# VH-VL binders against q983m5, part 30

Target 1, 189 residues: q983m5
Amino acid sequence: MVKVIASSLRKGNVVDKDGKLYVILFAENIHPGKGTPVTQLDMRRIGDGVKVSERYRTTEQVERAYVEEREHTFLYADGEGFHFMNPETYDQVAVSEAVVGDAAPYLQEGMPVQVSQFNGIAISLVLPQRATFEVVETEPTTKGQTASSSYKPAVLSNGVRTAVPPHIAPGTRVVVMTADGSYVERAKD
Key: E = the ipSAE of ESMFold2; O = the ipSAE of OpenDDE; V2 = 0.75 times the mean of E and O plus 0.25 times the DockQ between their complexes.

## First folded at step 16 (VH-VL; framework fv_nisevokitug)

Design u02 (at its last look DockQ between E and O 0.54; V2 from the best seeds 0.00; counts 0 for: pae O 2.1 > 2)
Fold by OpenDDE, look of step 16:
Structure u02 (fold): chain C 189 residues (1-189), chain A 121 residues (1-121), chain B 108 residues (1-108)
Amino acid sequence: as target 1 above (189 residues)
Amino acid sequence: QVQLVQSGAEVKKPGSSVKVSCKASGGTFNDYAISWVRQAPGQGLEWMGSIIPIFGTANYAQKFQGRVTITADESTSTAYMELSSLRSEDTAVYYCARVGYRGWSYYMDVWGQGTLVTVSS
Amino acid sequence: SYELTQPPSVSVAPGQTARITCGANNIGSKSVHWYQQKAGQAPVLVVSSDSNRPSGIPERISGSNSGNTATLTISRVEAGDEADYYCQVWDRSSNHYVFGTGTKVTVL
């Protein structure tokens, strides 16, 4: 067990609360214009599956349980699930769609992913915060528009819908956040 | 008290598949790992794989990779172990067991009664 | 692969102490659990690495672990202690549950 600040917690982390272990299902840092920043945690209690929602100050100390975390690389997905490989041992692990969840569209072959295991079972993945995809569909570009202009709808090569600056055209590779698909910048290929 | 009740004995032909069930009662099921362990006649215990039902993903012993499938149905609190391409060497009593834990200490604290699977031509 | 080695058999007279060893490289750093299996029955957890003794398990059954050897100790052995005993660990490196080869304890 180790104490960490609440804002550092992420999905898949295991925390100890009142002597019971919880798996974090969702974590969000909220910075209100007024008031103290808080971390919202949605968690499931290990053992009975009870879901709880808690708010912490972002700097509040929380007990984090140590789980097995290993870096893997994404290989492929099939009917058995999403397959990852340990680059050191070459061991492979299959992860279910349920565990991968909304991260599925952002997985790319060769992508480094942190796999968390509890009781020998993969319980969560941590993807790189950013990933690069090609824009395959978007509204026509408008001449003279800048990045400060209103964003327009777009579809990425992985099927994810996002919003991009007006100057972005189909075929352009862009960096997006893997958490929500939000546009970050044009890729520097 | 948590109890695990397994399906009945099976007699199978070589090359066929068997699916054994393990139903939990008297306690929580979803967040506890369920392991499958087999024991050939006169032999020791051999771990096959485990699953945590709520997460749906199983881990397997390397020996059985590609031939064993462990699943769980949360709605019925039942775990399943399917073994394909059966051989005579697969003749064994198959156990399901609940995995208890403290930290990284994992043990099997509740066991099913076992299911005899006989593979014969 | 991580392997646990046990003696095939141990014989003990009633009232005496039985010691069953489980050997592996650096097993002293691992949590070792023990199971008792009587003839025709499912295994029963008799020793966990936890501070809490499993319910119904007598105090005369205990486990120790040091170096390359874990030991199950059964004091004041009774006829009812005749069974097969297995040690078990979870190996992080392979992510496998590993059982020992098993030891048949015979009460003379």
Scores: ipSAE 0.087, ipTM 0.685, lowest interface PAE 2.1, mean pLDDT 90
Fold by ESMFold2, look of step 16:
Structure u02 (fold): chain C 189 residues (1-189), chain A 121 residues (1-121), chain B 108 residues (1-108)
Amino acid sequence: as target 1 above (189 residues)
Amino acid sequence: QVQLVQSGAEVKKPGSSVKVSCKASGGTFNDYAISWVRQAPGQGLEWMGSIIPIFGTANYAQKFQGRVTITADESTSTAYMELSSLRSEDTAVYYCARVGYRGWSYYMDVWGQGTLVTVSS
Amino acid sequence: SYELTQPPSVSVAPGQTARITCGANNIGSKSVHWYQQKAGQAPVLVVSSDSNRPSGIPERISGSNSGNTATLTISRVEAGDEADYYCQVWDRSSNHYVFGTGTKVTVL
């Protein structure tokens, strides 16, 4: 274990709290206009899976365990799970649906993914922040629509439902956030 | 205090499989992980694999990949190791151990009593 | 790939000091753990992380690790120290536990 400040923690880190190990599921630093900055941590106890949500002062010391973080390349998914390859060693790893979670629809063949391993076991994945998908369903565009118009519903090629600006037509490739599918911009082909 | 209690000795024929259980009592089932280590008569210790139940996967030693399966049941605080396609050289004592973490490394801080598996016709 | 080499045996008279080595390339950059296994028994952790003694392990058992050699030292050896001793590391490159070849300590 090493001590780190709470604000340095991110998804996939493992921390020791009161003699128990937790994997970080979500971390957010909050900087209010007045008052002390805090770090919000959502985490899961490794021994029994109990989830906790806690706030720390951003400068508070927290004991962190070593986690091997290695880039892998997504290959494919099948009935056995999601398959990744270490591009340096060519070792392949299958990662369970439970670990991949809501990130599953955003995975693309060849995508670089950060895999966190504890005791050689995959405990977390981090995808690139953004990925490109085609819009397969949305309302057609109407001439004269402005950029100030409300976003409209859309379905991406991976099946994710999102909202896009009114000028986006079916067949348009768009950049979205992999965290929640939110629209960023039209893709530059 | 955690104690690991393993299933009893077994005699198996070549080509069959064996499944050894490891039950935790008097403490947490898995603060970190459960490892399996074997020792052939008069030989050293050989790691086979480890599991962290909540992540649904195991880490296997390359030598055993494909013929060892490690599972766990949190509700009964029990881990299992199944070794298939047994040969006479698989005759060994099979240990389970709880994994501890210190110094950027992993070690076995609590060991089961061992299970002798004899592979003979 | 990464292998830990120990002498097969060490003989020591009561009251003397036994030193059990565990050799590997750059082992000093790794954390080394040590186990004692008495005849017919499961291994018992006696040193973790190079020099940490679990509760109940006497101060006369100590560990060190530098360069290409980790060493378990048993001072004022007693008959009860007769056992096999194994070193162990976690190898990050292979994601494997690696045990040493083992050393039989005989108390004369």
Scores: ipSAE 0.500, ipTM 0.779, lowest interface PAE 1.8, mean pLDDT 89
ESMFold2 (binder alone), look of step 16: mean pLDDT 93; pTM 0.953

Design u03 (at its last look DockQ between E and O 0.62; V2 from the best seeds 0.51)
Fold by ESMFold2, look of step 16:
Structure u03 (fold): chain C 189 residues (1-189), chain A 121 residues (1-121), chain B 108 residues (1-108)
Amino acid sequence: as target 1 above (189 residues)
Amino acid sequence: QVQLVQSGAEVKKPGSSVKVSCKASGGTFSDYAISWVRQAPGQGLEWMGSIIPIFGTANYAQKFQGRVTITADESTSTAYMELSSLRSEDTAVYYCARVGYRGWSYYMDVWGQGTLVTVSS
Amino acid sequence: SYELTQPPSVSVAPGQTARITCGANNIGSKSVHWYQQKAGQAPVLVVSSDSNRPSGIPERISGSNSGNTATLTISRVEAGDEADYYCQVWDRSSQHYVFGTGTKVTVL
């Protein structure tokens, strides 16, 4: 263990709290206009899966476990889970649906993903912030329709529902945020 | 304090499978991981794999990839190791152990009593 | 792969000191753990992280680690120390456990 300040903690880090290990699921640093800056942590106890939510002063010392973080590439998914390859050793690691979670539809063959491992077991994934998908369903442009600031519903090639600008037609490749599927821009490739 | 109690000895025929259980009692199942280690007669300790129950996947030693399946049932605080396609070389005592952690390293701080698996000729 | 080499056996008279070595390239940069296994029993952790003794392990059992050699030292050896002893590391490169080859300690 190493002591670190709370504001340095990120998803996939493991912390020791009262002699128990927790994996960080979500971390946010909050800097209010008045009052003390705080770090909000949502985390899951490794021993039994109990979830806790804690606030720390951003400068508060927290004990962090050492966790291996290594880039892997996504290969495929099957009934055993999601399979990744370590590009240095070519070893494959399986990652459970529970660890992949809401990120699953954003995985693409060959995608570089940061994998956090504890005891050689994948405990967290961090995808690239953005990914490109084709729009497969959205409202067509009607005669007399003008460009609007209102976004319209769309379905991406991975099944994710999002909102896109009115000029986006089916077949258009778009860049979205992997965290929530929000539209960023039309792909320029 | 946690104790690890394993299932009883088994005699198996070549080509079959064996599933050994490891039940935790007297505490949390594991704060870290559960490992499986075997020891053939007159030989040393050989790590087979480890699991962290809440994550559902195991880290396997390369020698056993494809033949060993390590699982856990958190509701019963029990881990399992299943070894398939048994052969005489798999005759061994099979141990489960709770993993301890410090720094960049792991060790086994609580051991089950062991389960003798004999693969008959 | 990372291999830990131990002498196959060490013979020691009662009251003397037994030293069990665990050799590997640059093992001094790793944390070394030691297990004692008496006949017919499960292994027991006797030293963790080079030199830490778990509760219930007598002070006469100690460990050290530097350079290419980790050593388990048993002072004032008793008949009850007769056992097999294994060193172990975690190999970060492979993400695997590595056990030493084992040393049988015989008390003469």
Scores: ipSAE 0.704, ipTM 0.871, lowest interface PAE 1.0, mean pLDDT 90
Fold by OpenDDE, look of step 16:
Structure u03 (fold): chain C 189 residues (1-189), chain A 121 residues (1-121), chain B 108 residues (1-108)
Amino acid sequence: as target 1 above (189 residues)
Amino acid sequence: QVQLVQSGAEVKKPGSSVKVSCKASGGTFSDYAISWVRQAPGQGLEWMGSIIPIFGTANYAQKFQGRVTITADESTSTAYMELSSLRSEDTAVYYCARVGYRGWSYYMDVWGQGTLVTVSS
Amino acid sequence: SYELTQPPSVSVAPGQTARITCGANNIGSKSVHWYQQKAGQAPVLVVSSDSNRPSGIPERISGSNSGNTATLTISRVEAGDEADYYCQVWDRSSQHYVFGTGTKVTVL
């Protein structure tokens, strides 16, 4: 077992609480304007289905259950789900849309992904925090104070909607956060 | 008491597919892994794969990769195992089983009654 | 692949003790489970690595594990103990359930 900070927990993670295992159904980090940041976890106890709702300090240590964490490479997606390969063993694992969740648009072929398996079954993924995509749609670049201007709406090549600086034009590759699609910087490639 | 009830015996032609069902009753379904294990006549137990319904993903034995599909319907508390491209060697009793756990210890504590699948020309 | 090897058969007289072995490299570090399968029936868990004995399983049946051999022990064997027995582990490396080759126990 390993201890992690509460804020790092995600849906599908399995935690050990009081000697019993819980699957996380929902996780949210709450940062109040005033007060201590907390992590809200809605969990279901494996075995009897008891639902539990707990709040932790975001930095509070929580014990994760016995899961295998292995680096995989994303290959492709099809009707059966998202396919990943262990680069060491070349074993492949299919992961459902339910497990991939909102990470789906950010998956790119060849991307290294940390796959967590419980009972051999993929239950969660950890993507790189940043990914690069091409801007395919955005508002025209306006002449003026581009550095001080507000961000403008844009659409990435993966269909994700984001906001980019005024000087960003269609065709430009940008780095975004995989968690929410937020703009980080222009790609250097 | 948790029980697993499987669908009835099947007779199939080579090259066809079979889908066996396993319905759970008397307890929770979504949180437990359901494994499929087969046993050819006079042979031992062979694990095929398993699924945890709540996650909707399955793990398969390498031997059956690409030929077996395990699914689950939470609304009906039923797990399914579909085996395609059937061969005579696939003639066996197929079991579903609930997986119990403690730490890294995984075992099958509840078993279905088994489903005989006969593959013959 | 990880493999579990069992003797194909064990014969025992009533009242005696039957010992069924399950061999594998470093199996002593793994949790080993045992199943009993009577003729025409589904397997039944008889020994788990857990401290709790499965319901309905007599105390005569126990498991031990050390080194490269796990052992199922059935003391005071009865006619009803005649069955096939399988050991089983979870192989973390391959993420597979692995069953032993099975042992037929005959009560003489």
Scores: ipSAE 0.528, ipTM 0.809, lowest interface PAE 1.0, mean pLDDT 92
ESMFold2 (binder alone), look of step 16: mean pLDDT 92; pTM 0.950
ESMFold2, look of step 18: ipSAE 0.646; ipTM 0.844
ESMFold2 (binder alone), look of step 18: mean pLDDT 92; pTM 0.952
OpenDDE, look of step 18: ipSAE 0.304; ipTM 0.762

Design u04 (at its last look DockQ between E and O 0.13; V2 from the best seeds 0.00; counts 0 for: pae O 7.2 > 2, placed apart)
Fold by ESMFold2, look of step 16:
Structure u04 (fold): chain C 189 residues (1-189), chain A 121 residues (1-121), chain B 108 residues (1-108)
Amino acid sequence: as target 1 above (189 residues)
Amino acid sequence: QVQLVQSGAEVKKPGSSVKVSCKASGGTFSDYAISWVRQAPGQGLEWMGSIIPIFGTANYAQKFQGRVTITADESTSTAYMELSSLRSEDTAVYYCARVGYRGWSYYMDVWGQGTLVTVSS
Amino acid sequence: SYELTQPPSVSVAPGQTARITCGANNIGSKSVHWYQQKAGQAPVLVVSSDSNRPSGIPERISGSNSGNTATLTISRVEAGDEADYYCQVWDRSKNHYVFGTGTKVTVL
């Protein structure tokens, strides 16, 4: 174990809290206008899967376990899970649906993904922050509307429902956040 | 203190499969992985694979890839190892063990009592 | 591919010291764990991370690791120390456990 400042923790890190191991599912540093900055951690206990939410002062020391983190390339999904390849060794790692979770529709063949492993078992994935998908369903555009910021419903090529600006038409490639599918911008080219 | 209790001895025919169970008892389920290790008569220890029950996928030794399936039932605190296409050289005592760790390394800190699997015609 | 070589046997008189070696290239850079297996029983962890003794393991059992050799030392050997002993490492690059070949300790 190594002690680290809470604000340095991110998804995929493993911490020791009161003799139990937790994998970080979500980490956010919050800097209020008044009061002390805090780190919000959503975590899952490795032994039984119980989820907890904790707040720490950003400077508070937390014990972090040593966990292998290596970039892998997404290959495919099947009945046994989601399969990734270590590009240096060509070893394949299967990752369960439980670990992939809501990230599943955002995976694309060849996508670089950070895989965290404990005892050689994948416990967390971190996708690129953004990915590009085609809008397959939304209302056609009406040119010239610049005053409204109301987003309209859309369905992406991976099946995710999101909201896009009014100028986006079906067939448009858009960049979205892999965390929740939120629209970022129209894709280039 | 946690104890690992394994299913009883089995006698199997070549070509069949065997499924050995390993149940944690005597304490609360704690943060750990379960490994499977076998030992043929008069031979050394051979790691087969490991699982963390809540994640559902296993890390398999290459030698056993394709023949071994390691699973877990979180609700009963029980892990399973199934070995298929049994051969006489699969006759061994099969152990489950809880994984301990320190730094960048892993070891087995609590062992089950072992399950003898005999493959005989 | 990474192999841990142990002598097949070590004989020791009661009250003397048994030394069980575990050899591999640069094993001193790795954490070495040791197991004792008495006849008919499951293995028991006796040393982790080169020199750490789990609860219930007597101080006369100790470990060291340097260069190409890790050593388990049993001082003031008793009849109850008669067992097979295995070293083990974790191979970080292959995500595998590697066990040594095993050493039978006989108390004369």
Scores: ipSAE 0.658, ipTM 0.858, lowest interface PAE 1.2, mean pLDDT 89
Fold by OpenDDE, look of step 16:
Structure u04 (fold): chain C 189 residues (1-189), chain A 121 residues (1-121), chain B 108 residues (1-108)
Amino acid sequence: as target 1 above (189 residues)
Amino acid sequence: QVQLVQSGAEVKKPGSSVKVSCKASGGTFSDYAISWVRQAPGQGLEWMGSIIPIFGTANYAQKFQGRVTITADESTSTAYMELSSLRSEDTAVYYCARVGYRGWSYYMDVWGQGTLVTVSS
Amino acid sequence: SYELTQPPSVSVAPGQTARITCGANNIGSKSVHWYQQKAGQAPVLVVSSDSNRPSGIPERISGSNSGNTATLTISRVEAGDEADYYCQVWDRSKNHYVFGTGTKVTVL
């Protein structure tokens, strides 16, 4: 354990709060025009998966636990969990559904993922911020609509619901944010 | 210095269950995994499973899945291993051990004194 | 499953060097640890992949790892070194700990 300032914390880090360990799911430093800068942390308690949201002063000291982080590639999922491989050593690791959580739909074969482990237990994953999926369902395409038009509901090939521009039709590949499935752009491939 | 003290020897009938305790003292308990390793007479070491108390989640060797339960009580710094449906082949000395670590290296640096479990009709 | 194979026994004369092997596919890429177990006692960690030697362990005991074989070396063997020795690795794929089959070292 080591004390660090809250503003230095990042997604995937593990912190000790009141004797419990949390993995950071989201971290943001907020600098208001007036007032004290704060760090917003969304965290998941490792023991039971409870999600909490906390705010710290950016300079506030927080206990951080050391974790091992290695880049892996996603291989496949089965009854044993989600399987990742170290591209350098070819070692594989199985990660539970509980740890993967909401990232599961965005995992694609060959995708690089940062795997964090504490004392041999996988506790967190960091996916690329963007991923590409095919739109499989959406409202009819409206001709002549501009980018300023309202987005329409859509379903991606991974089952995730999102909103896409009016000109997007089923079969189109789109780039979305892996954090929330939000539309970014049409895929260039 | 960290020490692990296990409960005493057990004599059990086939089909029964045994629960062995392992109490830690002299150091931190919650942050380190506790492993259970058994050794049948004249045989080698066999890993059964482990738990990190603060996480509350245990992992088990496939051989013992469904028959072994490993738990931990942080308030008493005690880990437990319960083995059910005992067979004569389960006669062994059962060890608890603290799993030390550095990076991706995990080893058992502190061992309990062992608990003999004898299964006989 | 990942398996570690050791010779059942090694005999060595006092003052000589004992070498105990632990074989597995690509074990050279893994951290290998070694345990000494004297008769009637619990195992004791004698070699870790760490730079730190366990307290109380003599410098005569060392470990090496390459290819498909890890080796425990005990130099200047003495009577007190007579024991069973086990290698051990951690399997990432299942978060399991794997022990070798064990080697009985006899000092002649």
Scores: ipSAE 0.016, ipTM 0.572, lowest interface PAE 7.2, mean pLDDT 90
ESMFold2 (binder alone), look of step 16: mean pLDDT 91; pTM 0.944

Design u05 (at its last look DockQ between E and O 0.34; V2 from the best seeds 0.00; counts 0 for: pae E 3.6 > 2)
Fold by OpenDDE, look of step 16:
Structure u05 (fold): chain C 189 residues (1-189), chain A 121 residues (1-121), chain B 108 residues (1-108)
Amino acid sequence: as target 1 above (189 residues)
Amino acid sequence: QVQLVQSGAEVKKPGSSVKVSCKASGGTFSDYAISWVRQAPGQGLEWMGSIMPIFGTANYAQKFQGRVTITADESTSTAYMELSSLRSEDTAVYYCARVGYRGWSYYMDVWGQGTLVTVSS
Amino acid sequence: SYELTQPPSVSVAPGQTARITCGANNIGSKSVHWYQQKAGQAPVLVVSSDSNRPSGIPERISGSNSGNTATLTISRVEAGDEADYYCQVWDRSSNHYVFGTGTKVTVL
């Protein structure tokens, strides 16, 4: 068992509560304008299927059940799901779209990903925080409108919609956050 | 009591595919992993893969990677194992089993009755 | 790959004690489970690493594990104990469920 802060918990994580194991079905961090930030967890108890909804302080310690965390490399996706390979053993694991979730567009071949497994099953992924994509569509740049101008809408090569600085043009590679697709910087490659 | 009931015996030609079902009753389905284990005539037990229905993800034995597909339908409490490109060596009784757990201890505490799959030309 | 090795057969007289070994490197650090399979039947869990004995399993059947050998012990063997027995572990390194080669126990 390991203790972690509630805000770090994600869907698919397994936690120990009062000696019972729960699978997190939904996790949300709520930061109210006034008051203490909280983490909402919807969970299902393993064994009898009882659903519970719990609210924790974001910094509250929660005990996680044992999971196997291993670095994998993303290979490809197909009808069976997303395929990852252990670079050491060359074993492959298929991960469903449900588990991959919103991370799907950010997966690139060869990308290192942390795969968490419970009972031998991949239950969650941790992608690098940043990834690089090409801008394939954006508004034309306007002369004199550079750093002082607001960001403009753009579409990345993976189909993700984001906002980029005015000076960014189609064909430019940019670094974005894998969590929400937000622009970080122009790629240096 | 939890029970696993499997589909009936199959006779298949080499190169074809077989899909065996395993229906759970008498308890929860989604919260437990279901493993598939086969046993060739006169041979030992061989693990093929497992799935946790709640996650919809499966892991497979390296030997069967690319040839076996394990799925689950939570609405019907049924797990499936599909094996393609069948060979005579795939002739075996195929079992589904529920995986119990405690910490890092994983065991199969409930077994289906088995499904005989015969591959012959 | 992680492999579990069992003797192919063990013969025992009624009332005596049968011991079935399961060998592997550092198996003593793993949770070892045992299954009984009678002819024409599905395997049945007879020993788990848990403190709780599976329902319906007699106290005559027990498991131990140390070093490189796990052992299933069946005391006061009866005719009904004649079966194949398999050890099993979950190997974290390979993420595989691994079964032993199996042991046929014959009651003389």
Scores: ipSAE 0.074, ipTM 0.682, lowest interface PAE 1.9, mean pLDDT 90
Fold by ESMFold2, look of step 16:
Structure u05 (fold): chain C 189 residues (1-189), chain A 121 residues (1-121), chain B 108 residues (1-108)
Amino acid sequence: as target 1 above (189 residues)
Amino acid sequence: QVQLVQSGAEVKKPGSSVKVSCKASGGTFSDYAISWVRQAPGQGLEWMGSIMPIFGTANYAQKFQGRVTITADESTSTAYMELSSLRSEDTAVYYCARVGYRGWSYYMDVWGQGTLVTVSS
Amino acid sequence: SYELTQPPSVSVAPGQTARITCGANNIGSKSVHWYQQKAGQAPVLVVSSDSNRPSGIPERISGSNSGNTATLTISRVEAGDEADYYCQVWDRSSNHYVFGTGTKVTVL
């Protein structure tokens, strides 16, 4: 465990505050044109699951706990949760829906993820930054679109709603950010 | 301040199962991981597994994988350890313990009184 | 698996010092915890994280850890110190708790 500045903290990091561990759920650095830069942290306390929301000066020191981060591959999901395999030991681990959270629709069979563990129990995941999905529903491209409507609604094969450029048609494979489903580019295959 | 109170002693036949309870008081149940440790007569301490009740998932010692089930009921602040296919070698005192930590320094800071399980034919 | 080796027994006269060792490769890079278990009782944590003493544990009980050996030291031994003592680490590679083999301290 080491002291770090607040602005260096990211989702999935674990901090030690007053002898308790917190998992960062959301981190945002705010750099106003006037005033002191701040870091907004939304965290979950491991011991009781209480969610807290705090603002720190970006330079404020915070104790970061060691996170046992290990690569796993996603296998499948069922009624018991999400199942992963450690590719080095072949041990399987079940991860609860609460831990997977909003990442669930972006998981794909065989996807490498980084699993953070506390006492051998999964507490967070980090997916690859990008993943490829098919667009299953979107409007056909129409001539005469205005500049204010440059992106259009779309539904991906994993059910996520996003916005895509006008030239994207249903059946197109697209690369999206796994954090929020935002469009990056047409897949190159 | 947290206290762990375990269920009473049990006598079991080989091939049966036992379920030991561990009730927490004096704090919130979901605040900590709960570990199960056993001790055969005249022997040392042997870790069996741990659970974090808020997530409902457990980490099992390899030796007990497939025979032990660790669960928690948040509404009653109670953890359970069930050991199946009992053999005479499973005769032991079974302890529950609260996991203390600072960073990745894990230890057991509060122990239950222990539950003697005797397996005999 | 990672193994923690302790001497099976230590005999000590009242008022003297008992030293209980816990040996393993590179144990000095790990955090070592110690438990006292009196006859018929549950274990009690007496040292955490190599040298941290929980509230209510007398200062004459102390710990150290370097190299391949962690040591629990009981100064000015009393009859009430007669117990079994266990060291313990968390093993990252196996995600297991590992307890030492145990040391019976006998007060002569």
Scores: ipSAE 0.311, ipTM 0.702, lowest interface PAE 3.6, mean pLDDT 86
ESMFold2 (binder alone), look of step 16: mean pLDDT 93; pTM 0.954

